# VH-VL binders against q0aze0, part 272

Target 1, 268 residues: q0aze0
Amino acid sequence: MKIILVNNRFKENTEKKAQEIAGQLSALNVEVIIDNGLDEPYAGTVDFIMVLGGDGTMLRAARRYGQRAIPVLGVNMGTVGFLSNIEINELAEYLPLILREEYSLEARMMLEVAVFQQQSLLTRVFCLNELLLRSNSPRMLSFALEISGQKLEPYRGDGLIVSTTTGSTAYSLSAGGPIADPQLDAFIVTPVASHIINKRPLVVSPEREISLHLLEEREAIIGIDGQIKMDFGAENRVLIKRAPHPLLMVNLKAKPFFTSIDRSLQRQ
Key: E = the ipSAE of ESMFold2; O = the ipSAE of OpenDDE; V2 = 0.75 times the mean of E and O plus 0.25 times the DockQ between their complexes.

## First folded at step 12 (VH-VL)

Design T4 (framework fv_ragifilimab; at its last look DockQ between E and O 0.85; V2 from the best seeds 0.00; counts 0 for: pae O 3.0 > 2)
Fold by ESMFold2, look of step 12:
Structure T4 (fold): chain C 268 residues (1-268), chain A 122 residues (1-122), chain B 113 residues (1-113)
Amino acid sequence: as target 1 above (268 residues)
Amino acid sequence: QVQLVQSGAEVKKPGASVKVSCKGSGYTFTGYWMYWVRQAPGQGLEWIGVINPDSGGTTYNQKFKDRATMTVDKSISTAYMELSRLRSDDTAVYYCARGTDWEIYYDAFDIWGQGTLVTVSS
Amino acid sequence: DIVMTQSPDSLAVSLGERATINCKSSQSVLYDSNNKNYLTWYQQKPGQPPKLLIYWASTRESGVPDRFSGSGSGTDFTLTISSLQAEDVAVYHCQQYYSTPLTFGQGTKLEIK
């Protein structure tokens, strides 16, 4: 069995713990690839991915490995978030189940984001929570939203969030979007500080294609999962659709979403 | 070992074009954005632009937009930068460089080519 | 464009003593969403390409000696060499990668006094 052990090199306790866990797994004849963010994503065949850390580390793992249809387990090393399943002190208890593949999988929709400069593809990226379009100056944006070729009335405000249901508890929530059951597949489109009062959040079929572009020259940013930023201007367009593969999250320990909402939000 | 190897020095007349190559080895060429930077003699560094080797998508410093063209040939892990309508003030060492991080765009540069001196004189 | 201004333009420091180079950006290079400063320091020796020392303002690149450290946030940044060695004689550049065009400071020449 070969696993990838993902940690955050900027947090020393996760790197040290990853080495300790790799030693324990090697003693059980498990091949371990450590991904602390220094190197490019491991390209070879892998059976399982273990993420040591909080939601931020899980978001990075999802972007690096989420399209490979490999089980991903979130292991909490601190404050409980929305994407951890077990705590680090429980790993030894659950390790036999991991090795025997005795767990369930929960599919989480991801976004495929394609950014263009004029008609030329600049880059394609995947994300688990959301794409944020926002102003990069004190001036508001005027921008167009199209959903499967249907052009909505122009938006004016600080920006727009296009979120998965998993991302509904992240920046979308802060901007007034609904909390969504992560078992649903949908886009959640949430305006940010809209000047147009009747622009409410939209819940959109995952089969739709969403496009955004500016209607006037302004400095803007595309944000991905709150961690990656890209410049966005009048010559840019972004297209968003459901990613080809969902993130396959491992469920070893019952984590009831609805009874834990308030606790999880307070801890993030 | 990760490295970027550039084409040799060029001497050009004003009005000509130059095409500098940059071959990457020891890493996944399409996984990192490729940057072009120049340094005139005795002066500081100036960013020309960036290309995503996977898509071929580019972002140029507006100063060079009308004269610079960046391309890649993925099959041989090679990036190119062509500067047209050369002037005497284009005399510089031209560098290619790779970003530090798989996950970010518009990055710091951890691997640099050896540089290509382009001299523009009559 | 974000203008990067270094100070001093040059300095001379005795072996074993502390060298300090400042870099100021005309706009903040801190991205609130990830709380990172998009600021890098390079070392460039004669006839060589620049070498990455520090990125994210304070993160030392692998293989860079511990005597190099970066600090600061927002618009004001500092590169410190705690105990100058002979091999540290070089030009030092700061660079922002917050937004395009990517821009560099004018450079600071460091010499042995």
Scores: ipSAE 0.721, ipTM 0.872, lowest interface PAE 1.4, mean pLDDT 90
Fold by OpenDDE, look of step 12:
Structure T4 (fold): chain C 268 residues (1-268), chain A 122 residues (1-122), chain B 113 residues (1-113)
Amino acid sequence: as target 1 above (268 residues)
Amino acid sequence: QVQLVQSGAEVKKPGASVKVSCKGSGYTFTGYWMYWVRQAPGQGLEWIGVINPDSGGTTYNQKFKDRATMTVDKSISTAYMELSRLRSDDTAVYYCARGTDWEIYYDAFDIWGQGTLVTVSS
Amino acid sequence: DIVMTQSPDSLAVSLGERATINCKSSQSVLYDSNNKNYLTWYQQKPGQPPKLLIYWASTRESGVPDRFSGSGSGTDFTLTISSLQAEDVAVYHCQQYYSTPLTFGQGTKLEIK
């Protein structure tokens, strides 16, 4: 068995823990690759991914490895979040199950985000939570939203979020989006400070395609999962689709989503 | 060993074009954005643009948008920066530099080429 | 464009003493979504390309001595060399990568007093 340990490059404690766990796994004749995010993703075949840290680390792991259809286990290290399944102190307990591949998988829809400049592709990424378009100034944006070829009325506001159901409890929630069942595949399109006070979020079929572009010369920012940031201007367009492959999240420990929402949200 | 190796010094006349090459080795060339920066003698650093070697997507400093062209040849892990309609104030050392992060955002530059001196004189 | 202004333009510090270089951006380079400052410090010696010292305003690049540290947030940043060594003589540059165009400070020349 070969396992990738993904930890937070900005957290020294997670690096140490990754080394410790790597040692433990090696002692069990498991091959281990440590990915702290500073280097290129491991290109070889692996059987399992352990994410050591919080939601942010999981999001990064998802972007790096989600397309490879590898089981991904979130191991929380004392943070508050929705994407970890077990705690670090529980890893020893569940390790035998992992090694025996005795676990269930939960498929989570990811976004495919393509950013263009004119007709040229700047980048394409897969992400677990959301795409954010926001103004990079105190002024509102004016931008076009198109869903499956249907052009909506021009939007004016601070920005827009296109989120997965997984991401519904992330920034979309803070912006007034609905909480969605993570077992449901859908886009959640949440306005950010729309000039229309009662502008409501949209729940959109995963079969549809969403496109955004600015209608005026203004500086904006594209954000991916609250981690990636890039400029977005009048010359740019973004296309959002359902990713061709879901993230396969490992479910070792029962973690009822709806019964834990209140507790988790109160801590955020 | 990760390194960027640039082409040699160039001497050009005003109005001419120059094309500087930058070959990457020791890493996945297409995985890191390639930045171009220049430095006039005794001056600070100036950003020219960036290219995604995988997609070929580019972003230019508006100052150079009409004169600079960044390209890549993935087959030989080489990036190119061409600057046209050269002026005397284009005299500078031109650098290619790799972003620090595999992911897609503007980043710090952890690996630099040795620089290419481009002299523009009549 | 975000204008980066360093201070001082030149600095002379005795060996073993603290060197402090400041960098100010015309607007905040703090990204509220990830709470990171898109600010970098480079060291450049004569005839050499810049060398990465600090990124994310305060994260030290691998291999960089502990005496180098970055601090600050928003618009005001500082590079500190706790105990100046002879090999630290160089020009230091700050850079923002918050938005395009990426911009650099004018550089600070650090010499031994």
Scores: ipSAE 0.103, ipTM 0.704, lowest interface PAE 3.0, mean pLDDT 91
ESMFold2 (binder alone), look of step 12: mean pLDDT 92; pTM 0.945

Design T5 (framework fv_ragifilimab; at its last look DockQ between E and O 0.03; V2 from the best seeds 0.00; counts 0 for: pae O 9.8 > 2, placed apart)
Fold by OpenDDE, look of step 12:
Structure T5 (fold): chain C 268 residues (1-268), chain A 122 residues (1-122), chain B 113 residues (1-113)
Amino acid sequence: as target 1 above (268 residues)
Amino acid sequence: QVQLVQSGAEVKKPGASVKVSCKGSGYTFTGYYMYWVRQAPGQGLEWIGVINPDSGGTTYNQKFKDRATMTVDKSISTAYMELSRLRSDDTAVYYCARGHEYETYLDYFDLWGQGTLVTVSS
Amino acid sequence: DIVMTQSPDSLAVSLGERATINCKSSQSVLYDSNNKNYLTWYQQKPGQPPKLLIYWASTRESGVPDRFSGSGSGTDFTLTISSLQAEDVAVYHCQQYYRTPLTFGQGTKLEIK
């Protein structure tokens, strides 16, 4: 068995723990790769991914490895979030189950985000939470939203979020989006400070495609999971689809989502 | 003006410690990784480590892991690099250098301090 | 560790002539997923810190003159100054940021012939 331990290079506690866990796993004849984010994603085949840290680390892990259809376990290390399944102090208890592959998997839809310049693909990224289009200035954006070729009324505002249901408790929520069941596959399209008062979020079928482009020459930014940023201009287009593969999140213990929402959100 | 300003030259004895400071101005200090790089006289550049000025999290070159300590004081937009158990081959110009925004993980540097010469001699 | 080796260690070029500096990595710094080379070039003048010239092997930093260009892929990279100017006298460094630890070439000293 080969396991990737994903931690945050800027969290020494996670690094130390990763090394400790790596030692333990090695003693059990498990091959371990540590990914602290400094290097490129490990290119080799692995059987399991263990994420040590919070939601941010999970998002990074998802972008790096989510397309490989590998089980991903979130191990929380004292943070508040929605993407960890067990706590670090529980790992020893669940380690035998992991090694025996005695766990459930929860498929979480990811976004496939393609950014174009004219007809040329600039970048393609998979992400777990959301794509954000926002103004890079105090000025509002004017942009076009198309859903499966249907052109909606032009949007004016600070920006737009296209989120997964997993991402519904992230930035989309702060922008007024609905909380979605993470077991549901859907796009959540949430306006960010729309000029239209009470502009309603859209819940869109995962079978549809979402396209965005600016209607005027203004500077904007594309943000992905709050961790990746790129400039976005009038010559650019973004196409959002359901990723071909979901993130396979490991479920070792029951974690009631709805009963924990209020508590979790209040702690953030 | 966007700049990094480092502390002045240091002369140390072997076995001593040195702490170099680096003050950022003209930009959001906590928004960019801060790197430390040194250059021995007539030699190439050597990476020491990186710190997240916001979180204080660090990653070190294994060569310096046991001797180098990077810290930050966000209140004054200042990063520090302390190197202990100095030896003669630690004589170098030490640079702080700004990396990219948080979460980009791109480890090249668009802004440099003026450098701090640390001389270790008996 | 990825070892970066520059060549030559030093060179002299006449004003207005082409200067070419090579950098070789002990392993590829090309990431297949995004087809980008994690390679940067710096210029360092005497008594000054390095200055960023090129990143992603071939992208010029803002404010860098057009006469500077980076090329190459995988393990072999080249910094070219199409027409050497007096202010280009410096030490040039390549650096990989593909994998930790970050590593630099030994530097190339460029002088006017």
Scores: ipSAE 0.008, ipTM 0.482, lowest interface PAE 9.8, mean pLDDT 90
Fold by ESMFold2, look of step 12:
Structure T5 (fold): chain C 268 residues (1-268), chain A 122 residues (1-122), chain B 113 residues (1-113)
Amino acid sequence: as target 1 above (268 residues)
Amino acid sequence: QVQLVQSGAEVKKPGASVKVSCKGSGYTFTGYYMYWVRQAPGQGLEWIGVINPDSGGTTYNQKFKDRATMTVDKSISTAYMELSRLRSDDTAVYYCARGHEYETYLDYFDLWGQGTLVTVSS
Amino acid sequence: DIVMTQSPDSLAVSLGERATINCKSSQSVLYDSNNKNYLTWYQQKPGQPPKLLIYWASTRESGVPDRFSGSGSGTDFTLTISSLQAEDVAVYHCQQYYRTPLTFGQGTKLEIK
């Protein structure tokens, strides 16, 4: 059995714990690849991914490995979030179940984001929470949204969020979008500071394709999961689809989403 | 060994074109953005543009957009930059460089080619 | 375009002493969403390509000696060499990667006094 341990090399306790866990697994004849974010993602075949850290580390793991249909376990290192399943001090208790593959999986929809310069693909990236289009200046954006070829009336404002249901509790929520059950597949389209009063958040079928482009020359940004940044200008457009594969999250310990919302949001 | 190896020095007359090559080895060539940067004698560094070597998609510094063309041949892990209508102030060392990030082109460069001197003179 | 201005243009420092190089951007290069400064420092020795020293304003690249450090946020950044060594004679460049066009400072030539 071969696993990837994902950690954040800038957090000393996470790095030390990753080395400790790798040693324990090696003693059980399990091959371990450590991904601390520095190197290219491991390209070889693996059976399991263990993420040591908070939601931010899980977001990076999802972008790197989420399209490979590999079980991913979130292990919390002290910060309450939405994406971890067990605590680090519980790992020893659950390790036998992990090794015997006695766990369930929850599928979480991801976005596939393609940014074009004119007709040429410049960037293709996957996203667990959201794509953000926003102004990079004090001036408003004027932009077009198309959903499966249907052109909506122009938007004016600071920007737009296209979120998964998993991302509904992130920036989309702060911008006025709904909390969505992460077990549902959908796009949530949330305007940011819209100057058009009838531009309400939309919940859109995951089978749709969403396209954005600017209607005037402005400096704008595309943000991915709050972690990756790209330019967006008048010669660009972005196409957003459901990614080919969902993130497969491991469930070992029951974690009731709805009763924990307030606690998770306060700490994240 | 992870490296970028560029073609040799060129001497050109004003009005000509030059095409510089950059071969990447020891890493997944299509997994990283490729950048072109130049440095005139005694001057700072100037970004020319970036290419996605998987898709061939490009964006250019507007200063060079009408004269520079970046391409790749991913079957041989090689990037090219062609600069046309050369002038004497195009005399510079031209570098290829690799981004550290595979998800965006807004990036810093962790690997540089050795540089290609292009001299434009009558 | 984001203009990067380094100071001084050249600097002479005695061996073992501290060298300080400043870089100022015409706009903030801090991205609030990830709280990162999109600023990098390179070292360039004569006849060589630039070499990465510091990224995200303050993170040292692997293999770079501990005497190199970066600091600052937003628009004002500093590269510090705490105890100058002979091999540190080079030109130092800052670069922003907050937006295209990617731009560099004009460079600071560091010499032994």
Scores: ipSAE 0.784, ipTM 0.898, lowest interface PAE 1.2, mean pLDDT 91
ESMFold2 (binder alone), look of step 12: mean pLDDT 95; pTM 0.961

Design U1 (framework fv_bermekimab; at its last look DockQ between E and O 0.85; V2 from the best seeds 0.00; counts 0 for: pae E 4.1 > 2)
Fold by ESMFold2, look of step 12:
Structure U1 (fold): chain C 268 residues (1-268), chain A 124 residues (1-124), chain B 107 residues (1-107)
Amino acid sequence: as target 1 above (268 residues)
Amino acid sequence: QVQLVESGGGVVQPGRSLRLSCTASGFTFSSYGVHWVRQAPGKGLEWVAAISYEGSNKYYAESVKGRFTISRDNSKNILFLQMDSLRLEDTAVYYCAKDRIYYGSRSFYGMDVWGQGTLVTFSS
Amino acid sequence: DIQMTQSPSSVSASVGDRVTITCRASQGIKSWLAWYQQKPGKAPKLLIYAASSLQSGVPSRFSGSGSGSDFTLTISSLQPEDFATYYCQQDNYFPYTFGGGTKVEHK
């Protein structure tokens, strides 16, 4: 069995704990690869991914490995978020189940985001929570949104969020979007500080293709899961689709989403 | 220096064919959708056709569908309108026009640069 | 096809006048309406796109308003160079239809 341990190299306790867990797994004849974010993603075949840390570390793991259809377990090392399943002090209890593959999987939709300059592809990235388009100056943006080739009313304001249902409790929520059941597949399109009163958040079929471009020259940025940023201008466009594969999240310990939603939001 | 120049207009007999050209300069032609618009003498403007920046999506007014074909050669910066089965009501000045935004594929957003037009008329 | 109806068909005005031109779509077109100016023997010029956004290089005395199906072009203080014919065009649904035009003439 081969496992990737993902940690955040800037949090000293996660690095020490990753070494301890790697030692324990090696003693059980399990091969362990540590991914602390410094090196390229491990390209070889693996059976399982264990993420040590909070939601931010899970988002990085999802971007690196989410399209590979590998089970991913979130192990919380501090404050509980939306993407961890067990606490670090519970790992020893659940480790036998992990090794015997006695767990369920929850599929979480991801976005495929393609950014172009003119007709050239600049980058393709996958994300778990959201794409953000926002102004990078005091001036508001004027921009167009197409859904499967259909023009929506022009947008004016600070920007726009296109999120997954998993991302509905992240930036989209703060911008006025709905909380969505993360087991649903959908895009959630949430305006950011819209100057146009009648712009409401939209819930859109995952089979649609979403396109964004500026209607006038402005300094803007594209943000991915709050962790990747790139400049965006009048010569750019973004295409957003459902990613080919969902993130496969491991469920070892029941986490009742609806009965715990208020506690989870307060603990962010 | 952004410029569009139409050519290929002239006098033709009904039922015949004519090919209009539009040569672009001063901008990256292959990054923009382009349109044909016509205007009969003394009359208003009529949108005729549009083509996506890469040439794969083509759109036509009902009055010309099946008779006219829009195309482009991005390596030579030329837009074409092949006009078959010409009718007397096709008499007009034909303009080409550049769409204002990059990425014109399935939608377009205004025509910010126009040529001066080329006249198509019929012999008696 | 979406019919675009302009009114009036012509207007007689003096330099300094406020001129308003209306355009009505037969169906809702959101804010996807453009205004063009055309002088005799010349190609049209884009004035306004997306109902109210002023094209670069167009004087600020021109403005557009409206959404849905009813739209207005306003020239706040007519200048001698503004005597021309004005066309609206919807660009929400193919085919992208023009209005019939409004000729602004010297009184």
Scores: ipSAE 0.372, ipTM 0.752, lowest interface PAE 4.1, mean pLDDT 90
Fold by OpenDDE, look of step 12:
Structure U1 (fold): chain C 268 residues (1-268), chain A 124 residues (1-124), chain B 107 residues (1-107)
Amino acid sequence: as target 1 above (268 residues)
Amino acid sequence: QVQLVESGGGVVQPGRSLRLSCTASGFTFSSYGVHWVRQAPGKGLEWVAAISYEGSNKYYAESVKGRFTISRDNSKNILFLQMDSLRLEDTAVYYCAKDRIYYGSRSFYGMDVWGQGTLVTFSS
Amino acid sequence: DIQMTQSPSSVSASVGDRVTITCRASQGIKSWLAWYQQKPGKAPKLLIYAASSLQSGVPSRFSGSGSGSDFTLTISSLQPEDFATYYCQQDNYFPYTFGGGTKVEHK
């Protein structure tokens, strides 16, 4: 068995724990690779991904490895979030199950985000939470939203979020988007401070495609999962699709999503 | 200096065919959808056809469907309008126009650059 | 097809006048309406896109408003170079369609 431990190099406690766990796994004849975000994603084949940290670390892991259809376990290390399944102090208890592959998987839809510059593909990213288009100035943006080639009313406002159902409890929620069942596959399109009063968010079929571009020459920014940032201008276009593969999140411990929403949201 | 230049217009007989060309310069032609718009003498503007930036999607006015074919050669920066089975009512100045937005495939967003047009008339 | 009805068909005005042209769509087209200016013997020029967005290089005396089915082009203070024919055009549905035009003439 080969396992990637994903942690955050900027958090010393996760780094130390990653080394400790790596030692334990090695003693059990498990091959371990530690990914602290410093280097490029490991390109070799692996059987399991263990994410040590919070939601941010999970998002990074998802972007780096999510397209590879590898089981991903979130191990919370004292942070508040929605994407961890077990606590770090529970790892020893569940480790035998992991090694025997005795766990269930929950498929979480990811976004495929393609950003273009004229005819050139600038970047293609798979992400678990959302794409954000926002103004890079105090001025509102004017941009076009297309869904499956249908032109919607031009958007005018600070920006727009296209989120997965997993991401519904992230920035989309802060912008007034609905809380979605993570077992549901859908796009959530949430306006950010729309010029139109009471502009409602859209819940869109994952079978559809979403396109965004600016209608005027303004400086904007694309954000992905709150971690990737890039400039976005009049010559750019974003195409959003359902990722061809979901993130396979390991479910070792039952986590009641709906009963924990209030508690989790109050802490954020 | 974004520019479109139409050519191929002239005098034709009813039922005949004519091929118009529009040569683009000063911009990345292959990145934009383009249109044909015509104007009969002393009349208003009439949208004729559009083609996506890659040429994969074509759209036509009902008045020209089955008779006109829009196409493009991105390697040469040329837009074409093949006009077959021409009718007297096709008499017009034909303009080519660039779509305002990049990557026009199924939707277009206004025509920001126009050629000066080429006239198609009929002989008696 | 979407029918675009412009009014008036012609208007006589003087320099300095406020000129208003209306365009009505036979059905809702959201804000996907463009306005063009055409002078005799010349190609049309894009003035306004998406109902209210001013094309680069167009004087600020031009403005567009409206959404759904009713749209308006306004010239706040008519200048000598503004005498021309104006057309609205919807780009929400294929086939794209133009209004009948409004000729702004010298009074």
Scores: ipSAE 0.628, ipTM 0.856, lowest interface PAE 1.0, mean pLDDT 93
ESMFold2 (binder alone), look of step 12: mean pLDDT 92; pTM 0.943

